VHH binders against Inositol oxygenase (Miox). Designs and how they scored, part 8

Target 1, 258 residues: Inositol oxygenase (Miox), of Mus musculus (Mouse) (q9qxn5)
Amino acid sequence: FRNYTSGPLLDRVFTTYKLMHTHQTVDFVSRKRIQYGSFSYKKMTIMEAVGMLDDLVDESDPDVDFPNSFHAFQTAEGIRKAHPDKDWFHLVGLLHDLGKIMALWGEPQWAVVGDTFPVGCRPQASVVFCDSTFQDNPDLQDPRYSTELGMYQPHCGLENVLMSWGHDEYLYQMMKFNKFSLPSEAFYMIRFHSFYPWHTGGDYRQLCSQQDLDMLPWVQEFNKFDLYTKCPDLPDVESLRPYYQGLIDKYCPGTLSW
Below, E stands for the ipSAE of ESMFold2; O stands for the ipSAE of OpenDDE; V2 stands for 0.75 times the mean of E and O plus 0.25 times the DockQ between their complexes.

## First folded at step 1 (VHH)

Design z7 (framework vhh_7zox_3; at its last look DockQ between E and O 0.85; V2 from the best seeds 0.00; counts 0 for: pae E 5.5 > 2)
Fold by ESMFold2, look of step 2:
Structure z7 (fold): chain B 258 residues (1-258), chain A 118 residues (1-118)
Amino acid sequence: as target 1 above (258 residues)
Amino acid sequence: DVQLVESGGGLVQPGGSLRLSCVASGFTFSSYAMGWVRQAPGKGLEWVSDISRGGSTGYADSVKGRFAISRDNAKNTLYLQMNRLKPEDTAVYYCAAVYKGTPYLSYAGQGTQVTVSS
């Protein structure tokens, strides 16, 4: 599991998850969906958003203490090397963390970064720090939300699950709002790439539909490259910009609503 | 079945006040967060405010300190008190809910027009 028991940044990571698991509730997530559902915060291009991530270090990552903008290019280039025939998949790598810009708009990182989990039902064992971080979450005292299924029907499909609020869901909805011309697999991977308890831990199967099972291999393939940022080689971003600008022009051109 | 009905809009001078109401039916109102969004002429939707089922509130920077959201769960009604209105507040105002398993802003009414002008 992703219970981080060592690493130079452990105290920061644990604090981020403690706050996340205390404050991410059905009520909190519902309010964030309302707040961010109109995409009226900023107009900017994809590359402008990537550039904003120069100012962000992901406090939920125990192994890395450098800006998230380099992570975007590292992930994209890892995918490009392994899947040279799928240019849309290269772009997924560049895009996947862009929802983290909410942290630069004043959102606390525990509401933006890190592993996601369903709200409205009992957290399962593979949720990071599960045994030590949920004791103060008020939803666990609510009988509507404290059982294995909570507010959900069996096999309702992950599209019908209220995930903890963060960059995955924000970016997925932003991509739908701006009508990105990417394949449905790209949207799905973006939406669930931080759902480690499911795609890596094997938990929450009781919520999955057949569509989720069919998509799981895509999320797992993406995850291999998302973790690639533990390598010390930072990409030559300036030499890569023309290629990725070409993909942006193809799939998500121009100034977008954020 | 599910219905949201906004009211209380109108024409008002700068500096004036209005109170918007949204009456909900067809679902258990007290179980869901509610919000207000607005659409100015020729613009996209803009989030204005939200309120949790238990009364915790959030506001866009452009309205903070001037607008107050509230709810009356016994009357299934959401409110927006709008004070010190400015011309830039001119818009159609919609109340909205996020219902589990539905798209963002899945329930919106017909809206109520607010016009702030001399």
Scores: ipSAE 0.223, ipTM 0.670, lowest interface PAE 5.5, mean pLDDT 87
Fold by OpenDDE, look of step 2:
Structure z7 (fold): chain B 258 residues (1-258), chain A 118 residues (1-118)
Amino acid sequence: as target 1 above (258 residues)
Amino acid sequence: DVQLVESGGGLVQPGGSLRLSCVASGFTFSSYAMGWVRQAPGKGLEWVSDISRGGSTGYADSVKGRFAISRDNAKNTLYLQMNRLKPEDTAVYYCAAVYKGTPYLSYAGQGTQVTVSS
C-alpha cells in the first residue's frame, strides 16, 4: 500500500503530498468545512455514490489498477468474512472511500486523497514525506500552530482536533449530518482510517483522550482490510449489491445529502 | 460560550440590496475563518460565502458577482453585502464558524430572514 517506488508514479505521489502539506492549514480546513458543511452539493443514494467511484483516479495510490468501487466491495467482503456477526462493519468497508467523490466536483487531489494529519500543530515524524514537504506551509511560521500541541490542549480528544481536509473528514461529517445509525466505532473508522501517523505511526498520542485510545484497535482492525483486500480477483459486484443494499437500507437509507 | 448573532435581514424588492451583519463572541474572532449559509423554504442549508482569516473570499456560483463578504476583526463582525437580490435568494441566513472543540459548523445564531419579493 505504501510501496512507493522510483519513477513517474512516485513523482506524482510526492507532488500530491507536497501540495497537501503546503496548503492544508487551519484556515483551509476551516473554510472547507464551511463550504461543505451544508451538504448541498448533491442528493443521491449510497449506491449512486458507489457508482461514481469508478470515475475517480487516486493519485496517492500506487496500487490502483481497477475501479475504486471494486475496492469498496473487496474491503467490505473481507470484513464480512472475518466478522460475520457485525453487519455494520461490512457497510463501513463499502463506505470508507465514498468521500473521494469531492474530486469529481473539482477538488484537487491533495484536498481529497492521501494520508491525513492534524492541522494547527507541528506535523510529527511519522507523517509521510514530513522531512521534505512542509517547508512552505504558512502555519509552521505561526507560533500558535508550530509547536507540538499547537492550538490544542493535552489529551483534548481527536473530536476536538482539526484534521486535514479529505475524503475521511468529509464523509465523517456527511454521516453525522445525515444521521447514520451506525455505532461510534464506524465513525472512528471512517474519520481516521487514513490517519496513519496515529494508528500505525504511534504519533499524536498527546492529543488523544481515553476514548480515542479505546477506539484505536477498531481503526487498526479496519486498516487490515483496507490494505490487504486489493487483489486481481474482482468480486462479482452485481451479485453482492442486494446484500449491501439491505445494509444501506438498515443504517443509511434513502436519498442523502452530500 | 460561542455566540453568533445575525441581523440586517428584511423584505426587499427584486434588484434591491441588503447588508447582513454577524456579531461574534466567545472566541477569538480574528483567528477563524467565517462564512454565511442560508436555508430557503422547503430546502436544505446552502453554502453562500466564506472568508479566511487573511481576507480571502469564496462564493457559491449562485451569488458570485452579486454578494460580497467582509469582516471587521476589531468589531468581531462579519458582513454580507447582497446586491441585485433575486426571489431565489429568499432564505434565513446564518453566520457560520469552525471552532475547535465543535464537531460541526457553529450555527449559534437564530439567523436573519431575507425575503425578496415584488
Scores: ipSAE 0.266, ipTM 0.679, lowest interface PAE 1.7, mean pLDDT 91
Fold by ESMFold2-Fast, scan of step 1:
Structure z7 (fold): chain B 258 residues (1-258), chain A 118 residues (1-118)
Amino acid sequence: as target 1 above (258 residues)
Amino acid sequence: DVQLVESGGGLVQPGGSLRLSCVASGFTFSSYAMGWVRQAPGKGLEWVSDISRGGSTGYADSVKGRFAISRDNAKNTLYLQMNRLKPEDTAVYYCAAVYKGTPYLSYAGQGTQVTVSS
């Protein structure tokens, strides 16, 4: 990964994953689903949430790249260019990181950002820093959770897997709670876009159902735009707002529960 | 066949106390984190408190210092001790558990009504 080659940045990334891999347990994730599952933290529109992403810019971050809302529009525009007939997919690009607003409500970074993984079973090799970050996770001392399948049945389907808590699962649940009128592919991509050990690393196939095999190409297509954001010109975000407001009005209108 | 049965609600004066109970059946209670959510008249659901399998607890800012969640795994029972009740605590209180892969709160019972008024 291109941003993890410098020593200070690598140290910060490692610390985040060490905390994540220590504290993301079956119990922790279950509690977060209870805590956030009422969606009572804020009432706001999608565009208000997009604006809040800019408040997440860490002043200590050496990355002098563009505001988070700008990257959301870049991702959406990349998808729009490649898939002009799938307007719902354009909106997925705008929405995909909105769950990161949890950091503004006191969630630590390790419970908001980064690669996700299944809790309740032994981590697989492509989980970032897998060999050095899980030693203090109490679930790995629990015989129910320390085997390859752990608490899961073979081929149970990712919809039946308890993923580590972060912006993916939170936003997926938020969209379902607010009855977004998006197709099933949109919800699936949002839920699993940070599950890099699976869609990129090729791990966790033993948990996958036929639905997951069918959906994998969609998640991989989305991630081409999430990872490849090279654009020499800055998008005119203000000029794009009417288009994306039209999509919001179509699929997820008005004031939503977060 | 999962059931959560809430009880212990009622009418209480401001400053008073109530203890809510939730009896769980149909699943291994000791294996799940549990919580309480509430719905005030004319409002949406609000998270109140949660408790881990091992007993560590979390609370919404609105109830912190006044409410105490606890569990008795031998009795399959979740409790919420509510102290220094305010009119703003008036709500139906629901016991909640999360089961794998559900998109939102699962196993919420029928609830128990708490009314705080003079």
Scores: ipSAE 0.243, ipTM 0.689, lowest interface PAE 5.4, mean pLDDT 87
ESMFold2 (binder alone), look of step 2: mean pLDDT 83; pTM 0.845

Design z8 (framework vhh_7zox_3)
Fold by ESMFold2-Fast, scan of step 1:
Structure z8 (fold): chain B 258 residues (1-258), chain A 119 residues (1-119)
Amino acid sequence: as target 1 above (258 residues)
Amino acid sequence: DVQLVESGGGLVQPGGSLRLSCVASGFTFDDYAMGWVRQAPGKGLEWVSDISSGGSTGYADSVKGRFAISRDNAKNTLYLQMNRLKPEDTAVYYCAKGEWVYTDSLDYAGQGTQVTVSS
């Protein structure tokens, strides 16, 4: 259900997905998991990472109207209004895009932003630009990776699926490495929030376990808040800092390894 | 009004097993997700495991395959079966209520139960 308008912005978005769908292979993702898995790029607090988001442009996003940190606070505040009793969920809204800081460390946009998909199996129809962007991906010429299940067993569970490398998987692994004190729903939503072909498109059911069916409503709930509005009320970010610093101190305090 | 009473901790050798229990009162137990968090000496709270009202479970990677969470709604009791214990599992273990487990875990968990894994 990701809609793109025609025009100059569509050309940029298409180019990013063409590069993504060409270069995201089993080998590429495996190498990126090793490259980032020591979390030795930087030591910084959550609020320092939020500040770094403003140095980025998301080339996959057609709705770029304001700083990326404002989207983080908008998402968090939307969740806070709808779920005032779930402060861990407010924090998920603030955290969800922090993995995008990989772009400041030299990662190309196609390895950081945009909708995710499973590598190691044939892409399904709801993957954005699916019919026109995968023809140069070498895994689709490999019989191990070019069938519906590819390298996976039926109903193996998304926890056992190798997703395309981007801010979702990186941030999930970073949060686990730093031992964030958040419930399983928080980790799951962050890991799969960009997996639009599954939670919105209804594809990849053959890879899903009962856990994924149970978690789907949580990801769909989060997704309601993770959409840019055309003309949003901008948050007063400075007035919100003490509240979110309190949540950070509770769930993921101090200087973290990224 | 919410009360959680943990038990079952103790001193065990590496490779040993313990079963933790948490008896809940003051709320409709079967309506809420429940979880276990732990605090090792000199460290912050770490999520260990949770179980939804419907029975779906989650586990920290450090305990996956060794620990099993379960609940008995008729007895308002949460359990954590801990197998193949390691020195790194040494901590005070707290049970906690619902999505608020990490927000107010100490307020809902009481004193916790001490698990020490040592030779």
Scores: ipSAE 0.000, ipTM 0.098, lowest interface PAE 22.3, mean pLDDT 83

Design z9 (framework vhh_7zox_3)
Fold by ESMFold2-Fast, scan of step 1:
Structure z9 (fold): chain B 258 residues (1-258), chain A 119 residues (1-119)
Amino acid sequence: as target 1 above (258 residues)
Amino acid sequence: DVQLVESGGGLVQPGGSLRLSCVASGFTFSNYAMGWVRQAPGKGLEWVSDITSGGSTGYADSVKGRFAISRDNAKNTLYLQMNRLKPEDTAVYYCATHRYLPGSWYQYAGQGTQVTVSS
C-alpha cells in the first residue's frame, strides 16, 4: 500500500485516528470492557438494532452515500451469493457493524469506528497514520507498553491481546454474553475484521498463535465482502426481511441485552 | 490479480497540460474510491486528488483549480487532467485505490508514470 500526506478527505479521517491513537490506552480499553460488560444499555432485537444503524454516520469512512442498514444487507447478500451453503455466514454480514450503535449512546467516534490495533505494546508500521498519531499516547512513555511485545508473551494468541476499543470487540462480547449459537469462525471474524494491520498489513505475527494462523483465511474471506459489496443498487429490504429473520430466529432469537 | 496501469506522463514546459490515465483490473472498480499520489525527486509521497465511488472529489491545495480528477466506470479507468503545470509538479504519479473503511491509505497502487515539467 502507499501512504498519502495531506488533503481535505484526510482532515476528517486523520482527526479521528489522531484522537483514537492518543486516547486508546491499556487503562481506557480495560475501563470500556467493564463499562459495557454488563450489557445494560438497551434491550432490543437484531432487526431493531439494524434499524438504529441508520441514525449513525461513520466518520472514518469517506465514501458513505446511503443508509448503513442497506450496507449491512448488501454485505449479507454478497456472502449469501458466494457461500449459499453457509447460512450462518450470511448472518455475519448482517451483524458485523452493529457494535457501531455505541456512538448513539454517547461514545466518541474514535472509540467506535475505524481500524483496530493492540494496545499495551509498540504500534507496528502498518497501523493507520502510525508515524504521526501516537506521540501524545501516554502508554508509549511507559516501559511496560513501549516495546515490541509490551505486556504480552510471544505467540500468546490474539484471544489474549487487548485490542483498541471499538465495534469489533464490543459486538464480539455482546454476542458471547447473549449466547449466540454461531460457529467459532463467526465470532472470530466479527472480533478481528477491523484488525487491518494484521490480516492485510502482515504485522503482529509475534502475538499470533496457531489458532490465529488457522483463522486468518476466514477473516480475509469476510473482508472481501466488507470491502467489495458497496454497490449503488439499493437492496429490497422488505423482500429480504423474512430470510434474515429466519436466520436471526435460528442463531440469536428474541430480545437481546446490548 | 489486482492491477493498476498508469500512462500519459512525459516532458512538458511550464504552463503546459497532460492527461494521465489509469486502467484498473482484478476488482470491482466502481465500488472503490480512487486517487492520485505523487513522489517528487528526494521527497515523500504527496496526496494529489481523489474521487469517491459516488463521484465526490478532493484536491490538495497545491493543485486545486489546476487539476481535475474523473473516472469512467464502464472502462475501469481513472483520469487526471493536469493544467497550468509548474516545475514543482515534477514527480512520479501513482494511481491508487482506497479500502472500504479508510483511515489508512491506498490498498493497491500501480507502477507510476513520470511527469517532468521543465523548459
Scores: ipSAE 0.000, ipTM 0.135, lowest interface PAE 16.7, mean pLDDT 83

## First folded at step 2 (VHH; framework vhh_gocatamig_d2)

Design g2a (from g2 with S53R; at its last look DockQ between E and O 0.01; V2 from the best seeds 0.00; counts 0 for: pae O 4.9 > 2, placed apart)
Fold by OpenDDE, look of step 2:
Structure g2a (fold): chain B 258 residues (1-258), chain A 117 residues (1-117)
Amino acid sequence: as target 1 above (258 residues)
Amino acid sequence: EVQLVESGGGLVQPGGSLTLSCAASGSIFSINALAWYRQAPGKKRELVAGITRGGSTVYMDSVKGRFTISRDNAKNSVYLQMNSLRAEDTAVYYCAAKLYSWGTEYWGQGTLVTVSS
């Protein structure tokens, strides 16, 4: 699906990715990790964070006519229906986009949303707009970062890979910092649900450990719900709050550091 | 924008088979997922099946084992093979496309599938 004509939406998306693929460097990601690493921006509960999603404006998706928090609940409920025995997975559905609150703190869209990819190595073909958006990325002029493996060792594991900064990586780090009692699968889903080149494109296997490969099906499973749960049938969010608050209390209770 | 055109709908007897096709055109760059939805009279639109760019599939429970979604990237098309059709499968079937990780979805105009004896 590489053949396309320009349009307003495509232009908007392209612009976002151009910025992303220009500015997402090893240095940038490292700086962002430091900037957000103390998680001192805000103290709040998960439910408060969910509420903040509704204040987000996604300029790249003009067709969204419902609050962003609804997508979280829709995703969670989809998972709940399909996997009633895994309540932690339900919660992952609710949590997965909470990292987008960075946008409310002034982060640009290209540093919050969109497909993610490893920095510090050459972008692979499945990265969207790969052929037209990386020409101004300074890392690709650096021999350390311009090869297939770049700064990485073969099969080093994604835990040792610097991912482009966005809501995925932020929330993943936040979860670690606050010591969420979720299983490893949840952490993979959160960190890599936007890593489409990997879980959908089949790329970056040269960086993957066996653990990554073992976790890949979970990320793919989550992706099914993330992609298809946006439907006209909106959940009664108020009726769902007690259930999900129970899950929050179980796995990530109280006031957290963001 | 992306344009989607469905075909293959029609009248079929219970237990019969039908194949729906959807052709995508326009700004089809990096369509991340293609899907089939359906809307029966008096009911809400519901996901029937979806397929990602990488080939991962999802099905609603009631069609598992009976319906198969597939895609041809070269033709920018998605298909829904429907076997063992039931009266309850009667609906307008819609093709949908999602670009990248964004929430934007494009829809076809739909094709009617009627399962009746």
Scores: ipSAE 0.021, ipTM 0.496, lowest interface PAE 4.9, mean pLDDT 89
Fold by ESMFold2, look of step 2:
Structure g2a (fold): chain B 258 residues (1-258), chain A 117 residues (1-117)
Amino acid sequence: as target 1 above (258 residues)
Amino acid sequence: EVQLVESGGGLVQPGGSLTLSCAASGSIFSINALAWYRQAPGKKRELVAGITRGGSTVYMDSVKGRFTISRDNAKNSVYLQMNSLRAEDTAVYYCAAKLYSWGTEYWGQGTLVTVSS
């Protein structure tokens, strides 16, 4: 389980998850999907968005306190070394955290970063800090949302599950709105990469369709590269920029709607 | 299947008020949110206001304080109270019903609001 017990930033991490697990409700997520559904907040390129992440440190991470822009290139380069023949997969690494830009637009980080979980049903045991952070979530007092399945039908498919709001779903929807020409595996990995209770913890299988089972190995492969690690050398972003600009030009060119 | 019918549009002088109504029928228990969009000639469709099943609301900035969205669950209806209308509010207004799956939504046919002296 991802219940952190040490790390230089543990108090910040716990506070972020306490707020997340208190305030992420069916109603909250529904409101955010309306609010962000028109992609009218800003027009910018992918590289401009990556540059904005220079100003963001992910408060849900107990072990790392550096800007998320370097993480994007670290993840992408890890994938590139392991899967040199799948250029779209390299780009997934660069893109996957760009939804965190919402934190720079005034969203609290508990609504942007961290592990996701389904709203509308009971949180399962592998949700980080599950035993100590949900007490004040009003959905758990609602019989519609407090059972194992809650508002969902068995095996309805994760596409029909209302995940806690954050950078995964925002970026997935932004990519659909802007019609990125990436394969469906790329969209799926980005949409569910923070759903650790499922892809790592083995929970929530009662909500999964066969399509989700078929996609799980892709999410698990991506997860190997998404894990924050200490590295003796940071990527030389300027030397990498031409390669990744080429991928952007191929799959998601130009000024995009955010 | 959800069907949406808008009404209440018309001609209003600047500073006036209108109430738009949208009646929902069919499988309404699947609706997660109801929203009003508008489209002026030559412009892209834009969100005006939305309301969740739980009653939380969202407004575009230019209408905050002037427009109020509400719903009446007994009548399966959503309303947009539009006050202090301006010429820039002239548009066709559309009601939309959103299911909790983002890609599933239903639209009405639209009702015209014209703000002119």
Scores: ipSAE 0.390, ipTM 0.767, lowest interface PAE 3.1, mean pLDDT 88
ESMFold2 (binder alone), look of step 2: mean pLDDT 83; pTM 0.834

Design g2b (from g2 with N32D; at its last look DockQ between E and O 0.82; V2 from the best seeds 0.00; counts 0 for: pae O 3.8 > 2)
Fold by ESMFold2, look of step 2:
Structure g2b (fold): chain B 258 residues (1-258), chain A 117 residues (1-117)
Amino acid sequence: as target 1 above (258 residues)
Amino acid sequence: EVQLVESGGGLVQPGGSLTLSCAASGSIFSIDALAWYRQAPGKKRELVAGITSGGSTVYMDSVKGRFTISRDNAKNSVYLQMNSLRAEDTAVYYCAAKLYSWGTEYWGQGTLVTVSS
């Protein structure tokens, strides 16, 4: 399980998850889906968005304290080395955390970063700090949302589950809105890469369809590179820029709607 | 399958008022939120206001204080009260339903609001 018991930044991480697990409710997620669903807040290129992440350190990460923009290139380069034939997969590494820009627009980090979980049903055991952070969440007092399945039908498919609001779903929807020409595996990996209780913890199978089972290996493969690149050995971003600009021009060119 | 029917559009003078209505029917248990969007000629469609099943609201900045969204769950209807109308509010207004299935949303056919002297 990802129940952090040590790490140099543990106080910050626990506080982020306590706020997340208190305030992420069905109603909260529904409001955020309305608020961010029209992609009319800003127009900028992918590289401009990557540059904005220089201003962001992910407060849900217990092990590192450096801007998330370097993580994007670290992840992308790890994938490039292992999967040289899949240029779209290299780009997934660069893109996957770009939804974190919402934190720079005034969203609290507990609504942007960290492991995701379904709202509208009881949190399962592998959710980070599950035993100590949900006491004040009002949905757990609501019989519509407090059972194992909550508001969901068995095996309804993760596409039909309201995930806690954050950078995964924001970016997935942004990519659909802007019509990125990436394969469906890329969209799926980005959408669910923070859903550690599922792809790593083995929980929430009761909500999964066959499509989710077929896609799980892709999310698990991506996760190897997300975890592998948390070391502080930072890449030379300027030397990498031309390659990744070429991928951006191929799959998600120009000024995009955010 | 959700059906949405808008009504209440029309011609109004600057400073005037209109109420838009949208009735939802069909598989309504799957509706997460209802919203009003608008599209002026040559412009992109933009959110005006939204309301969740729990009653929480969202408004675009330019309409705050002038427009009010409300819903009647018994009638499965959403309303947009538009006061202090300006020429910039001229647009086709669309009712939308967002379902719990992400990426699945339903749209009405739109109702035209024209603010002109």
Scores: ipSAE 0.425, ipTM 0.775, lowest interface PAE 2.1, mean pLDDT 88
Fold by OpenDDE, look of step 2:
Structure g2b (fold): chain B 258 residues (1-258), chain A 117 residues (1-117)
Amino acid sequence: as target 1 above (258 residues)
Amino acid sequence: EVQLVESGGGLVQPGGSLTLSCAASGSIFSIDALAWYRQAPGKKRELVAGITSGGSTVYMDSVKGRFTISRDNAKNSVYLQMNSLRAEDTAVYYCAAKLYSWGTEYWGQGTLVTVSS
């Protein structure tokens, strides 16, 4: 759930979601999975990726008017303050939006940003703009994908569900590919922090395993910082770099495959 | 589990053609997409072409117009027709299967393609 005000900005956001909800299909996600699966687009460090965030515009997030890298550090510092004993969680704050770099490689906004949802089944009511944005999605005309469960078995687990393609899923797969030494909780936070229908809307429980439900509180905890750390008081990023570089070196060191 | 076995690799002259085949066995009904990758000496493994269960295809830019990926569901196979081969196409080519289970991927042993005069 995103908070949007009326006007030209809302129109832009709506247009992005309309495109997203039209074109995010099982076939589309499968193609993107193939396209990005080898992570051969770029070799770079985490800090280099953080630097690239400032070149991005997120059309689905009208809340901030400062460089995206600052939001990364703000989120991380918020987590650090609240959870000083979990340094991996601090790093999750820094990392969570790095998947948006796909936009710099020419990927359209509706395939990078915004709320995520399962494809291959009927969108549930808590999906943003659900009543007005899915009418042109071809999967809803396919009997395999147009029911509540669609192509899925009850409680199959989110690991067996195709999520709409975006920065969450990309980064999650990237982290797996590069063998980040983060705990499972971190992977859930990265993969599902934009899955608002699930962690906020209470939907898609029919797809969840017990493990998913056990991890849900972590995703919800992360969401508190993602939403509420955006403030005009910008962090001194240069003073923070050594600390977070230390975390990067600990959990995801060196030049990585993107 | 899915087993993949590649065939069709070999030595070919520049401008020549080869057809690679990959036979899939095991839990083949759970396969979402099939793809060909290649890895040249000292280089990263890269996507060459992919085909979804719906029949949509993806190609790397350098092979567009020269390579064609196709599936035969009756034979549980995927093919890569390679035309107008170039020296830079020399690599070990791998067949890959992606399952509907997100994150699950299977690979073949690879087949060597050498393009040389």
Scores: ipSAE 0.029, ipTM 0.534, lowest interface PAE 3.8, mean pLDDT 90
ESMFold2 (binder alone), look of step 2: mean pLDDT 82; pTM 0.825

